VHH binders against NADH-ubiquinone oxidoreductase 24 kDa subunit homolog C11E3.12, mitochondrial. Designs and how they scored, part 13

Target 1, 162 residues: NADH-ubiquinone oxidoreductase 24 kDa subunit homolog C11E3.12, mitochondrial, of Schizosaccharomyces pombe (o13691)
Amino acid sequence: MKPIRFFKPENLQLAKAILARYPLRFQSAALVPLLDLAQRQHGTWIPPTAMYEIASLAGVSIDYVHSLILAYPNDFFWRPKKPRVRICNSWMCQQAAEEQGNSNWDSQCRSVATKYGFDVENTGCLGNCFQGPAMWINDKIYGVNTKEKLVDIMEALTQKKN
Below, E stands for the ipSAE of ESMFold2; O stands for the ipSAE of OpenDDE; V2 stands for 0.75 times the mean of E and O plus 0.25 times the DockQ between their complexes.

## First folded at step 8 (VHH; framework vhh_8cml_1)

Design m1 (from k1 with S99T; at its last look DockQ between E and O 0.52; V2 from the best seeds 0.00; counts 0 for: pae E 8.0 > 2)
Fold by ESMFold2, look of step 8:
Structure m1 (fold): chain B 162 residues (1-162), chain A 122 residues (1-122)
Amino acid sequence: as target 1 above (162 residues)
Amino acid sequence: EVQLVESGGGLVQPGGSLRLSCAASGFTFSDYAMGWFRQAPGQEREFVALITWEGGSTDYEDSAKGRFTISRDNAKNTVYLQMNSLKPEDTGVYFCAATWGLWYDSPSYDYWGQGTQVTVSS
């Protein structure tokens, strides 16, 4: 039977470096950084193959790895999670967009976000309407009034500029 | 094709020393933790020693502590077991094994050598 492999070569070396910082009897202390590394490699979530390799590398049970993922529900995900943008459609944000000459701002934002793989939703007032059109991107509020600024944010969040 | 080839076994008197070597090929040696196991007649394979991928950490079964030293040379794809103060109870076939993780039990090891006989008597 073939060993379960998930980490690409550079990340496997990082994983082993992380494990080397802990005594052999306490390798479970490395699990949080290992899970973070796996999620970063895979994108938005930690697949079962990553969980099995982490368990093998650290010498712990799969059940322990699963329990740790569930203990950090805001940081680690065990199923594909699509990132999202929530665009404020309040009257104040619509006025701010119109004052900037951005007819169809909602449509422009949807076009950009969709190209980067985000789900797009509308939302009510975000409390930032006076600073320009507002949107939530991955649960952080942004004032965004140009397509170029939105592209910059999307690229930074998807790591496409790197 | 993965191969682990042990050498250095033999007959030795109680109190003597042997150095076992295990040459690895067919896989990326530095990616694997390495272990030594022994099997006495009529017994299951028993864990003897473990060494991490970079060689910075080792662990031993209780009777081997202070007498045996596991080491590795990743440039030569070789793992060693220096056995000092040998006792008749150390008699058995010694196996080199490779595993992806940090495991102490034989079912968790992925690749195995053919073994080399170590006999401590008379």
Scores: ipSAE 0.018, ipTM 0.396, lowest interface PAE 8.0, mean pLDDT 80
Fold by OpenDDE, look of step 8:
Structure m1 (fold): chain B 162 residues (1-162), chain A 122 residues (1-122)
Amino acid sequence: as target 1 above (162 residues)
Amino acid sequence: EVQLVESGGGLVQPGGSLRLSCAASGFTFSDYAMGWFRQAPGQEREFVALITWEGGSTDYEDSAKGRFTISRDNAKNTVYLQMNSLKPEDTGVYFCAATWGLWYDSPSYDYWGQGTQVTVSS
């Protein structure tokens, strides 16, 4: 009857804050950031207890959470030592980058992010095409269309760690 | 022991107002989202309103929108439902319920009150 709790108290609060960013009927959009939070807590893969907790909090089925993890196998099976900038690999986001004058966008982002100790990689569709190119960084999905914006994000994240 | 106790129900005329209260005890109130459900005679229990843990967000069934307001006071371990412009079709037993997450379906809620009768009639 009582849910199995995974999140530490401080992370539970963060999880709720993440959920608060989305309308109540669209909490599924918060799942990727929630999974990232869970992975950071665990340190490696996403345990079943985390899946259950996330499903419970977001009001979605455990099967849905599991299916989402399976859709991003390279993202949730392990946690790298360095934080990652994950660029949406959808054709819409890639096209957006090109239309905005950002040729070789992945390379540009890598050049910027590595200065801040981040790795850059591609990920599946993040569902944020309207503000593409979309990027998944820690607990948030960003629309990033300039290197300057990426720098701002990296600086902000670095400052929070200090 | 977990308890949810509803109050504030009664008989009102169409167009009238009621304020329901639900007093919670036996669990950490702020750890749960709170909801209101209702059940008319011969019908299934249906979702009415939901409020998040700290009261930051609310949602309603379509028929309740613009007329009902859910709120909570975590210091008092109480959730409220302000019902305005009541209609005969709003008649039923209203239940307060608590859920760990954000759910719209009744089976996903963890704790339930006994309900309070609301009757809207001329």
Scores: ipSAE 0.748, ipTM 0.899, lowest interface PAE 0.6, mean pLDDT 89
ESMFold2 (binder alone), look of step 8: mean pLDDT 81; pTM 0.819

Design m2 (from k1 with S99N; at its last look DockQ between E and O 0.61; V2 from the best seeds 0.00; counts 0 for: pae E 3.3 > 2)
Fold by ESMFold2, look of step 8:
Structure m2 (fold): chain B 162 residues (1-162), chain A 122 residues (1-122)
Amino acid sequence: as target 1 above (162 residues)
Amino acid sequence: EVQLVESGGGLVQPGGSLRLSCAASGFTFSDYAMGWFRQAPGQEREFVALITWEGGSTDYEDSAKGRFTISRDNAKNTVYLQMNSLKPEDTGVYFCAANWGLWYDSPSYDYWGQGTQVTVSS
C-alpha cells in the first residue's frame, strides 16, 4: 500500500528541507511554510491530499493541520473558489455588440457561462471595448465577439465540453 | 517485494557492544525516515531510535541516549544501530522500520523487518 502523496518531486524535496530547519519533535513549527508550499503547488487552495501528506511528513495530527488552515483564513483556503465572469456593460461595449448584431449578447453570455458553472455579474469599462464586447473571466480580460469563442474559453478553463 | 533484513544481533555480556544493520530493498530507501524498535517477551514494541531521510537529525528513547547511535547510508540502502554499554534491560528482538514521515509510534511505520535477537547476559 503506497502512502498518500500530493507534492511534486521538487516540492517534496523542498518540504523535507523546510522540515529539516526545525528540531525533531517540534516539526509543527514548519506547518505554515508547508501549507504555503502546498497551496502554491495546487493553485489557490489546499486539498485534503495535501493536508494528509503534510501531517504525515511532519508527524502531527490531521486535525491540527486543519485547525491551522482555519486560523489563517485570509492566507489559506480549503475550498476552490467558484469561477466568475464579469461582463462589461459600458456604453462602448453595448454599442460594439449591437453593431455586430448581438443586441441580446449579455443574455447569451450569461446562459453559456452559467451552463459551465460560472457566476455572472456586470462590470464597468474594462479597457478592451474597441475589440468588441469585453468581459473579465476570472483574472483576465477578453474581447469576445462570438459564442464559439466564449465556449472555447469556458471549455479550456473548466476542462468540460459544451 | 519490500524487504528489511536485520543482522548483527547475538549474545553479549553486560557492558559490551553490538552493531545492528538493516538492509532495505523493494522501495526508494532515501524517501523514508528509518527507526529501530525493540520488543521484550510479553511486551509491546518500544521505540528506540529515529533518523531522518538524509541522516541530518536523530532522536532516541531516554535510556538509549549516549549509548546508542543510529546512522544510515543511502548509497547502500542500509540503516545501522551501534549499541554500546549494553545492559540486561536492552535484551529483546530489535526491528528495523521505515516510515514516510517523522513518527515515533509503532503503528505509524509502513515497513518492518523480521527482527534480530539481542541478548545481554552473563
Scores: ipSAE 0.296, ipTM 0.701, lowest interface PAE 3.3, mean pLDDT 83
Fold by OpenDDE, look of step 8:
Structure m2 (fold): chain B 162 residues (1-162), chain A 122 residues (1-122)
Amino acid sequence: as target 1 above (162 residues)
Amino acid sequence: EVQLVESGGGLVQPGGSLRLSCAASGFTFSDYAMGWFRQAPGQEREFVALITWEGGSTDYEDSAKGRFTISRDNAKNTVYLQMNSLKPEDTGVYFCAANWGLWYDSPSYDYWGQGTQVTVSS
């Protein structure tokens, strides 16, 4: 029995590259970027075919993928026109921002990202506290502790699209 | 027709080495991760090793770590298992399997070979 595949060939390659960023026994950490990729391909919400494909590739249960989507309803039920910088709102990441001298970090990031045509919002815990504050941007989770680093990321992403 | 054909098995003494090969045909080899499984007499089939699509990452069962090495040549549609320092408990039928994704459990694999016998005995 051959299941229906979701990813276009080019996106399948990207999906595999995302998975390669994580140890083989920790592929669940790649699910958020994979879901973002799927959402970008689809253009709006994430269809069941995408969930199945992601589960199959990452070696996790479809139920786990589904539960993850449900945990982030504001992220995966729709796709906005503008790309988003999603800042982790866990207490650890927020504390990290403060300790690093980044008071009002969300506002700072918003000011920077808006110049590059991005929206800024908060998201749930990204599981990347060791490099906090963590940010979810497109198919990657970043540790961003300075505005300069955010600028570098935004510039890189803008250049890639051109 | 999809085919996986294992070779390289045989009888070897404890401490010896074998190199298993699995030749694949009938599907796009590079689209699948590849794994090795083994089944001892009277036991269930168990995971031995896994290699990703382009060979960038590998993983092993605990008993195989440090002794076994999985590799692949996508140009030849072949996956290999180098087995060193073999032990009597390594005796069994070794199976090559293809996997669209990165799974460790047998039922999740898509295609299977017929297996090759490996016997480690003094």
Scores: ipSAE 0.791, ipTM 0.919, lowest interface PAE 0.5, mean pLDDT 89
ESMFold2 (binder alone), look of step 8: mean pLDDT 81; pTM 0.825

Design m3 (from k1 with S57N; at its last look DockQ between E and O 0.62; V2 from the best seeds 0.00; counts 0 for: pae E 2.1 > 2)
Fold by ESMFold2, look of step 8:
Structure m3 (fold): chain B 162 residues (1-162), chain A 122 residues (1-122)
Amino acid sequence: as target 1 above (162 residues)
Amino acid sequence: EVQLVESGGGLVQPGGSLRLSCAASGFTFSDYAMGWFRQAPGQEREFVALITWEGGNTDYEDSAKGRFTISRDNAKNTVYLQMNSLKPEDTGVYFCAASWGLWYDSPSYDYWGQGTQVTVSS
């Protein structure tokens, strides 16, 4: 019957500060920022232990917390979301890679991104083709000219040194 | 060993006042929200008051509003209930309780005291 603990100490204090912004009869209004905090702490999704602690802190049912996660499926995930790289295959980006002497650029990018656990796919023009080659990593567009630059981006996004 | 020990109960005339205290030990007091509950014989425990971890927010059952004040002193590991304008309906055993979160129902509280008797009678 011990409470389930998920938040590290600094985030627990932030969670309590978030809850303090609301009158005690309206603590459910704090759930969206609490879910965001939990997802940011865990990485890409909200594990059940976080759901239980949020429900406990806010004095709401676990079912209510789960329902809110499902109501915001573009913002909150209850299972690991596989990160994604979309590599521009427009003529402009292909020519930019070719000018750098790298006709197998797509294959190199796929190899690196896959090693960091990303799904890889192709896309058309991303609106940055003149800064090419371009790719969309998760929700942001990058101009990436070298394997080393891609590795730097992957390490920064995953906190992983490969 | 977790302990919550209530004191300050007694016999009082209608319209009188009592101040209950609850001394906590065996856990990190400031991590817990605190509540007071009361129980008359043959009745369920009823919510009386709730106070947040640092004391910034409080809430009360309807009949206690304006008459009772919950407060806490985290340096002394103590929660208080000041009860004014007491009515015979306030008679019962008063329990302090600790919860990780902001709950109004007794099953959701983690730690309980043994209770102190409050009797409001002529």
Scores: ipSAE 0.467, ipTM 0.797, lowest interface PAE 2.1, mean pLDDT 85
Fold by OpenDDE, look of step 8:
Structure m3 (fold): chain B 162 residues (1-162), chain A 122 residues (1-122)
Amino acid sequence: as target 1 above (162 residues)
Amino acid sequence: EVQLVESGGGLVQPGGSLRLSCAASGFTFSDYAMGWFRQAPGQEREFVALITWEGGNTDYEDSAKGRFTISRDNAKNTVYLQMNSLKPEDTGVYFCAASWGLWYDSPSYDYWGQGTQVTVSS
């Protein structure tokens, strides 16, 4: 069987690099960044070919990938013009923000990210509570507990695009 | 034509070592993750080890951990399995397999070798 591949060669390499960030038995944690990559390649929604490719690469069922997409309907059905900082809205991440002295964390992040041309929104649980609050930005999930950290990330991403 | 050819199997005493090799041809080797499986007589084929495309990450079945090491040389289109401290229960046919992705189950692999016999006996 020779299935149709979705990722361009350069994106396939990026996909593999994303997978390399996680232990082999925890590749499911890489699915959100992979889906983002696929969405960026396609430009809007995530096609079935992308779902299949991601499932194949990560060693998970296509049904699992599909279910994940359904769990984040506001994230994967369309691609906005501006890049997004997506803050985990799980109670653990929200609690972490508060405990770290970051009241109104979403507003703080919005103030920072807007300066760099990013939008800020909330997303479902990212499964990264140990480094909360977790943020999903492009093809990576970050642990961000200070505005300075967010600035560093935004600076790095801006420089990469130039 | 896709080919995976295992070598290095044989008879060894308990506590001994073997180094298996698998030479690949007929496809872009670096595009595939590589795995080793084994099948003992009367048993189902089971996962032994997995290595990612560039060799950056590896994983093993529990019984192989600390004793077996999987590695690959993409320049030579070869994957290896170093087996130390061999036990009688390690006896079986060892298969090299290639997969587009990172799988632990046999049916998900795309290409297979014919296998090499490993016998551990006093």
Scores: ipSAE 0.809, ipTM 0.929, lowest interface PAE 0.5, mean pLDDT 90
ESMFold2 (binder alone), look of step 8: mean pLDDT 81; pTM 0.832

Design m4 (from k1 with K65E; at its last look DockQ between E and O 0.60; V2 from the best seeds 0.00; counts 0 for: pae E 2.5 > 2)
Fold by ESMFold2, look of step 8:
Structure m4 (fold): chain B 162 residues (1-162), chain A 122 residues (1-122)
Amino acid sequence: as target 1 above (162 residues)
Amino acid sequence: EVQLVESGGGLVQPGGSLRLSCAASGFTFSDYAMGWFRQAPGQEREFVALITWEGGSTDYEDSAEGRFTISRDNAKNTVYLQMNSLKPEDTGVYFCAASWGLWYDSPSYDYWGQGTQVTVSS
C-alpha cells in the first residue's frame, strides 16, 4: 500500500523539522505541534488523512493520534465545526421584535436556524439594537425582522441560489 | 520500481570492522528515513540503526551503540553502516530499509533490500 500523504510540500518539511526537535524515542511529544500544523493547513479541523500521515511520520498508532485530538477539544477538531447563529436577547431587541408583532421571535429564529443545521446561542447586542432585532450568523451581523428574510439568508448560506 | 541494494558484507574476525552500503533507486531518497536490520538464523529481523531524512539524528539498538555508525549521503542516494569492534553475536544478514516515518519495527518499513551477509568468526 502507498503511504497516505496529506501535507503540502512546505508543510511536510515543517513537520519533519518539528519532529527533529524531539528525541527519536520520544517522537510522541511532537504530536501537538503536528496536529496544529495539520489543522492550519486544512482550515478548521483535522481530517483522517492528516491523522494517518502524522501517525506514520512520528511512528505512533493512529489510535494514539485520535486520542490526543480528543484530549485537546478546545484546540483540535476532528470534523467540520457546525455553523452557528447567535441571537441577540437584549431588552432593546426584544422590544423591537414586540413592536413588530413578534413576541416569540427568539423561538421562531431558533426553529428556522436549527432546521438548517446551525447551532444556536444567545448573545448580547453590541450597539445594533437601534436597527431592530439582531443576530450573528457565523461572523456577520444581520438585522432580521421577518421569518422570510431569515429563511432567505439560511438558504443562501447553505446552498447557492440564483 | 524501488530498489535497495546492499553491499560490503563478508567474513571478518572479532574486533574487526566492516562498512555496509545500500544504494537506493526508484523513489525520492531524501523523503524517507532509513534503517538497518539484521537477521540471525532462526530469529526475526531485529532493529540495528535508524537515521532521519536529512541525517541529523540517529538511534541504535543497545549493543550497537558506540560501535556502529549509520550515515547517509542524499546526493548519492546511499545509506551506510560503519561497524566497528565486531562481535560474533553481530553475525547475520543485514538489510537496509526505507520508511516514510521514524519506525523501529520491521513491519512498519515500506521498502527492503535483499540483504548482505556479515559473519564474525574465529
Scores: ipSAE 0.385, ipTM 0.771, lowest interface PAE 2.5, mean pLDDT 84
Fold by OpenDDE, look of step 8:
Parts: sequence; structure tokens; C-alpha cells
Structure m4 (fold): chain B 162 residues (1-162), chain A 122 residues (1-122)
Amino acid sequence: as target 1 above (162 residues)
Amino acid sequence: EVQLVESGGGLVQPGGSLRLSCAASGFTFSDYAMGWFRQAPGQEREFVALITWEGGSTDYEDSAEGRFTISRDNAKNTVYLQMNSLKPEDTGVYFCAASWGLWYDSPSYDYWGQGTQVTVSS
């Protein structure tokens, strides 16, 4: 059945574009960006209608979407005024940062991101260890191993808003 | 009224080719992912191929990979299945289906065609 529509037409297109970034058999990897999109549209928490539509689009169960939300309790129950850089706190990503010579990586990222009006937080595993340290920023998951790359991302996002 | 109408089925020899078409009407075609399923006699309906809303991505069952190609023309509200190197085990009724999302299971699809018979035999 066609789900009750949550996404505005323009956001539905964005949702489909997000899904297109991932192989068809791994659409679950797109759920975090989709939930972020939904949260941005709603402005605060993620309503059940959004959960259902995301589940339907991605071809996963509503229970799975719900469980994912519960796994990130600090991320999806409210939307902060400032955009956030969410650094994966998995041991693999943290180790990757250290091995790459990025001691106190969270502090380094915070120093960079605050210049662009972003907050920096830690989040649960993003499932992107192969490109660690992984970061969740808006509708994308990034592999960021240098401050310069983070700057590039922040610049790009700032320009897009203007 | 929602309609999916398959065509292009028939009898072919092993190694032959067929091109199935499915004409859709009664709904916004581009809002739905499209899939092909097949059902052999005495067997359950099984997934064959899937194509995303704008045709940007496709996927196939293992047995169809490399032999079948799913495509769509949103301007014509039509989805296609090009079947090459056909085998006797490909025999069955082929169904076109529409889904709001990207699903591999039959029950998750919203609309279905009546099916078209494909028979591969020497």
C-alpha cells in the first residue's frame, strides 16, 4: 500500500537520491541520512509517518527503522538549531583516527567545525569503518581523516546554504 | 483504475531471446519502483529483477544475472525485461509489479499484472 505521505515533493526526490547512493541490497545504509532528512523537515522529532515512509522507500521493516532510532537516542528525538558533525565513536573509527596521527580527534574537529557554526558530537557506529573515522553530517556519511578534508566539507556546506 | 499489462511472452528454444513489456496506467509511474517476478508450475512466485524509480539502478536474482536486463521508459509508462540465453528452467508466468519502495519480496508490491507465459523448450 502507498504510505501516508510525509516528505514534501522536493524532499521525496532528495530521499530517492540518497537511496541511489547505495547498492539496492544495502539500502539500510541510507536510513541514517533519510532520518536526518525527515528530522530536518519536521524540525524536531521524527513522526511515525516519516518512519513508515522511510521504511517503505528503503524496503525495510518499520520495526527496523524504529530500532535504529532507538539506537541513536540523542540524535532523533530533537533537532538542534545548529547543524552537527557527528563523529563515529566505534573503537575502529577511534583507532583509525589515532593511527592516522589524529590524537584528540574530537577536539580537533570541534575546533574546525565551530568556525563554521557547527557543533561536534559523538554518535554510535555508522557502519563505515573502511573509511574511518566516519562522520555523519546532514544527509551524508563521510570518511574524514584530516582536518583539511573537514574544512572542505564545511566550506561546501556553507556555500550550499548561501 | 490501476492496470499493469504484460506482453511479449511466448515459446522459444533454449538459447533464444524474448523481450517482455509491461504497460502501466492509472497511477504515477515514476513514483514506483518496478519489478519482474516469475512463477513456475507448482512453485512459488519468485523475484527476477528490480529497477528504481528513475531507472538509475537495477538488481537481479542470481540465475538472471548476466542474461536478463530490466529497463524502463517513464515517458511511455513501460517497464521491460530483455531475456537472453533462455533456459528451460526459465519457463513460467512472468509478472510485472509496482512498488512504492525497493523490495525483493512479492507481498510488498502494491500492484500486479495478469502475467505473460514464457515457455523455453526444444
Scores: ipSAE 0.465, ipTM 0.774, lowest interface PAE 0.9, mean pLDDT 89
ESMFold2 (binder alone), look of step 8: mean pLDDT 83; pTM 0.836

Design m5 (from k1 with L50M E61D; at its last look DockQ between E and O 0.60; V2 from the best seeds 0.00; counts 0 for: pae E 2.7 > 2)
Fold by ESMFold2, look of step 8:
Structure m5 (fold): chain B 162 residues (1-162), chain A 122 residues (1-122)
Amino acid sequence: as target 1 above (162 residues)
Amino acid sequence: EVQLVESGGGLVQPGGSLRLSCAASGFTFSDYAMGWFRQAPGQEREFVAMITWEGGSTDYDDSAKGRFTISRDNAKNTVYLQMNSLKPEDTGVYFCAASWGLWYDSPSYDYWGQGTQVTVSS
């Protein structure tokens, strides 16, 4: 069986440097830093290939690596994290949407955001209700009053054209 | 083609010394941890020593501690085992092995040499 390789060369050297900080036969103490490195390389989550290479480098079972990921659920993710949109449903934002002729705005926003792979939720006042219908897309608040503007934002955030 | 070629084995008196060498080719030597294992007839292959990728750390089976020294020269793609104060129970075939990670059990090692005979007798 060919060994599974995940780490880029520079990160492989970092992983080995991390392992060198810990006594031999106790390399499991290095797993948290190794998982962090793997997640940073992959983006937002730790794929199975990274889990296998970490287990191999450290001389531990794959089950142990997986259990450690589950023990840190706010730090390590073993599935791609779905981005989210939170649509303001405050009375002021509902009034703003109605005044702009967008009485079905929530439904339109859900349809567009879902197509781009976003989870859609409702939220209370975002502090931007005076600028029209508001939403929080990931970590940024937007005043979005047209379907075209929402599509432009979704495309820019995903680098994906529909 | 991956090759690990051991040398330096032979017959010695109890209390004597041998230096084993293992020349590696066909892979990026510095990417692998290296180990020595030994096997007496009718017995399983047993761990003797391991050295990390850049040689910063070593570990030994309890039977070898204080008597054996593993080292490596990444410029020469070679790993060594200096064996001092040899005893009859050290007799066996000594194997050089390479592993991607820091493993102590023989099934987890990726590449193996053919072995070199070490015999310690009066």
Scores: ipSAE 0.372, ipTM 0.741, lowest interface PAE 2.7, mean pLDDT 84
Fold by OpenDDE, look of step 8:
Structure m5 (fold): chain B 162 residues (1-162), chain A 122 residues (1-122)
Amino acid sequence: as target 1 above (162 residues)
Amino acid sequence: EVQLVESGGGLVQPGGSLRLSCAASGFTFSDYAMGWFRQAPGQEREFVAMITWEGGSTDYDDSAKGRFTISRDNAKNTVYLQMNSLKPEDTGVYFCAASWGLWYDSPSYDYWGQGTQVTVSS
């Protein structure tokens, strides 16, 4: 009767920590980071067992998780070897970058991230317009409005790997 | 064998208080979120309160907010429901339940207790 669990024990703890970042009634906001975690564990695409586990933990339907994956086809179908900085491509986030004096924001971010061995891509709306421009990096969504902040994030992530 | 055993129910007057306990065994307690549900006669089982795995977060039904407090002691494998300012409409069988995830609907919970009767009457 017990379903097969996907997450390794250490990743299960990380998953719970991710969920803890959000209010209990808004756990759907944690799904993108959870899917990233699952993808990192699996190494490539996200298997159905991972979808089920994420749905179960977050208290959402498996269909919802599946629909979310379908909404980001370029992000969850395969896992690149290099970590990625995913910049929200919503008009609001793009506008925010411009208003904050960050012209050619994608290029600026690419220049910074490349120095740390990251690739920079655009992704669909991350639902974080209030702190735009939003960026999806590993298991967290960041509000990044300066190059310096991006540098700080990249340095922190690099140190964790050491 | 998985067991959830509720205790602490009883008869109280309106405005009174009760503290329910649920002792868990047969599974890794800290791996499950815990919840309390209740069922009045002739009504469906309804959500009352939930607490996350390590007790870091809680949530309540609107009817329970400000009056009820859910807590847990993982060292004792026990979840509690402190009920204050009880009303006649709080009368029902209260169930303890365990869930792998964070759910508000009863069918999604994995394990259930037998329930304890709470009666609020003058």
Scores: ipSAE 0.749, ipTM 0.902, lowest interface PAE 0.6, mean pLDDT 90
ESMFold2 (binder alone), look of step 8: mean pLDDT 82; pTM 0.827

## First folded at step 9 (VHH; framework vhh_8cml_1)

Design q1 (from k1 with S108R; at its last look DockQ between E and O 0.50; V2 from the best seeds 0.00; counts 0 for: pae E 2.4 > 2)
Fold by OpenDDE, look of step 9:
Structure q1 (fold): chain B 162 residues (1-162), chain A 122 residues (1-122)
Amino acid sequence: as target 1 above (162 residues)
Amino acid sequence: EVQLVESGGGLVQPGGSLRLSCAASGFTFSDYAMGWFRQAPGQEREFVALITWEGGSTDYEDSAKGRFTISRDNAKNTVYLQMNSLKPEDTGVYFCAASWGLWYDSPRYDYWGQGTQVTVSS
């Protein structure tokens, strides 16, 4: 009675590594990176098999995973060919940017990221306001409050061909 | 055929220790998270401990924290539960279980052992 699995063996390992970043009782925090991983494997959208796989691995309901996808309507229905920097659009993150002296933070990030071949978009709340501004880049969520840190992340990812 | 076989249970005095083992066969052991559950007489089966696929992370029920340690040896297809400072309330049948994912709820586990009796009594 083996269910259909979605992740390739190498991606399953990556998925488990992603989950390992979070406490066992808070695996829901890993869902966004896991969904990104699934989307990258599929190439475009996230199929139901991936949703079930992610739900199973993370120990959450399939309904929860589905609801999460719906909460990010611009992120999981298709995958652009270019890597993306997704900046949290929550008021908390925006305020954090301002308080840190980063006015027009989105524009600053866009200017920097474009040079590295990344697209910059806004996304819904990433739940990482305490380290804001929060950014979702590939399979990780970052707290990024300087352009230098953003550059470091992008350079690291470029080297890994992610 | 999938099989989980528990061992190491028995009678022990309060404050004593036991080490439970669960030998797995019939499936890819490393693909599953492993858990221990227990069931006292007249009570529902309850979560005791969980260990991730490669043993990188563990978690416990509150009453087990600081006293119990779950570990696994994937080369031997075995999961262990070291139980120290045992109390009478720890008495029950202990079950080994395997799950594809990380669950604290017993119905979500895919495979189960037959259980081993642990009795803590003076």
Scores: ipSAE 0.584, ipTM 0.817, lowest interface PAE 0.9, mean pLDDT 89
Fold by ESMFold2, look of step 9:
Structure q1 (fold): chain B 162 residues (1-162), chain A 122 residues (1-122)
Amino acid sequence: as target 1 above (162 residues)
Amino acid sequence: EVQLVESGGGLVQPGGSLRLSCAASGFTFSDYAMGWFRQAPGQEREFVALITWEGGSTDYEDSAKGRFTISRDNAKNTVYLQMNSLKPEDTGVYFCAASWGLWYDSPRYDYWGQGTQVTVSS
């Protein structure tokens, strides 16, 4: 097969580093981390070009890669999905929101994001606690500590004004 | 122009050693895993050895384990096969091949050399 290239240079190196953690005859064990890397690079889903390159790098069939994506439907997507917000509900983010006077921060964020047409879910710690409460918006991490900042971000992403 | 050029083949007595080299050009060598394959007349190419992109991991067909060593020098765009304790059944044309991924089967390899003859005979 001819080379199929999806990964950006830095991510290709990461993909090979992931594969190096596994014995050569067990490269299929690396597929979940590789699929996660591919989805993060592409945004919200895994395109066919990524599936082909992962299959080639790992030495597994494309059908096996596809079946694995389907086995994890809450984590991996093979079609573009609706815009979504993942709100960090770790204790550190909850405490940061309370320090800003934002009790029920999760509920407030859900209300705003839903108003702008985003699917909303929760996630664990995102590693951005120094900027206050964190969330993923279309797989980009934001430190968001006020309702007004969230509205500004949502308006910029959707170009809605009123 | 992608090119893989094998060298180091020849006639060797049983128990002897050969070192095969494969010089690569026309592609980014460090992006590819490298393999060696062997073909006896009338047979398909058989996997002999595989080395990862950075050279950190290798694998061998069963009869080569403990006798053959694959290595690569990415600075010289070259892959090697050190063959020790050679047996008559090692006789064949040895091909160097490059693959984007970690494949064991010959149809999956992207680039091939012309092959070098290895003959093990008394």
Scores: ipSAE 0.383, ipTM 0.744, lowest interface PAE 2.4, mean pLDDT 85
ESMFold2 (binder alone), look of step 9: mean pLDDT 84; pTM 0.845

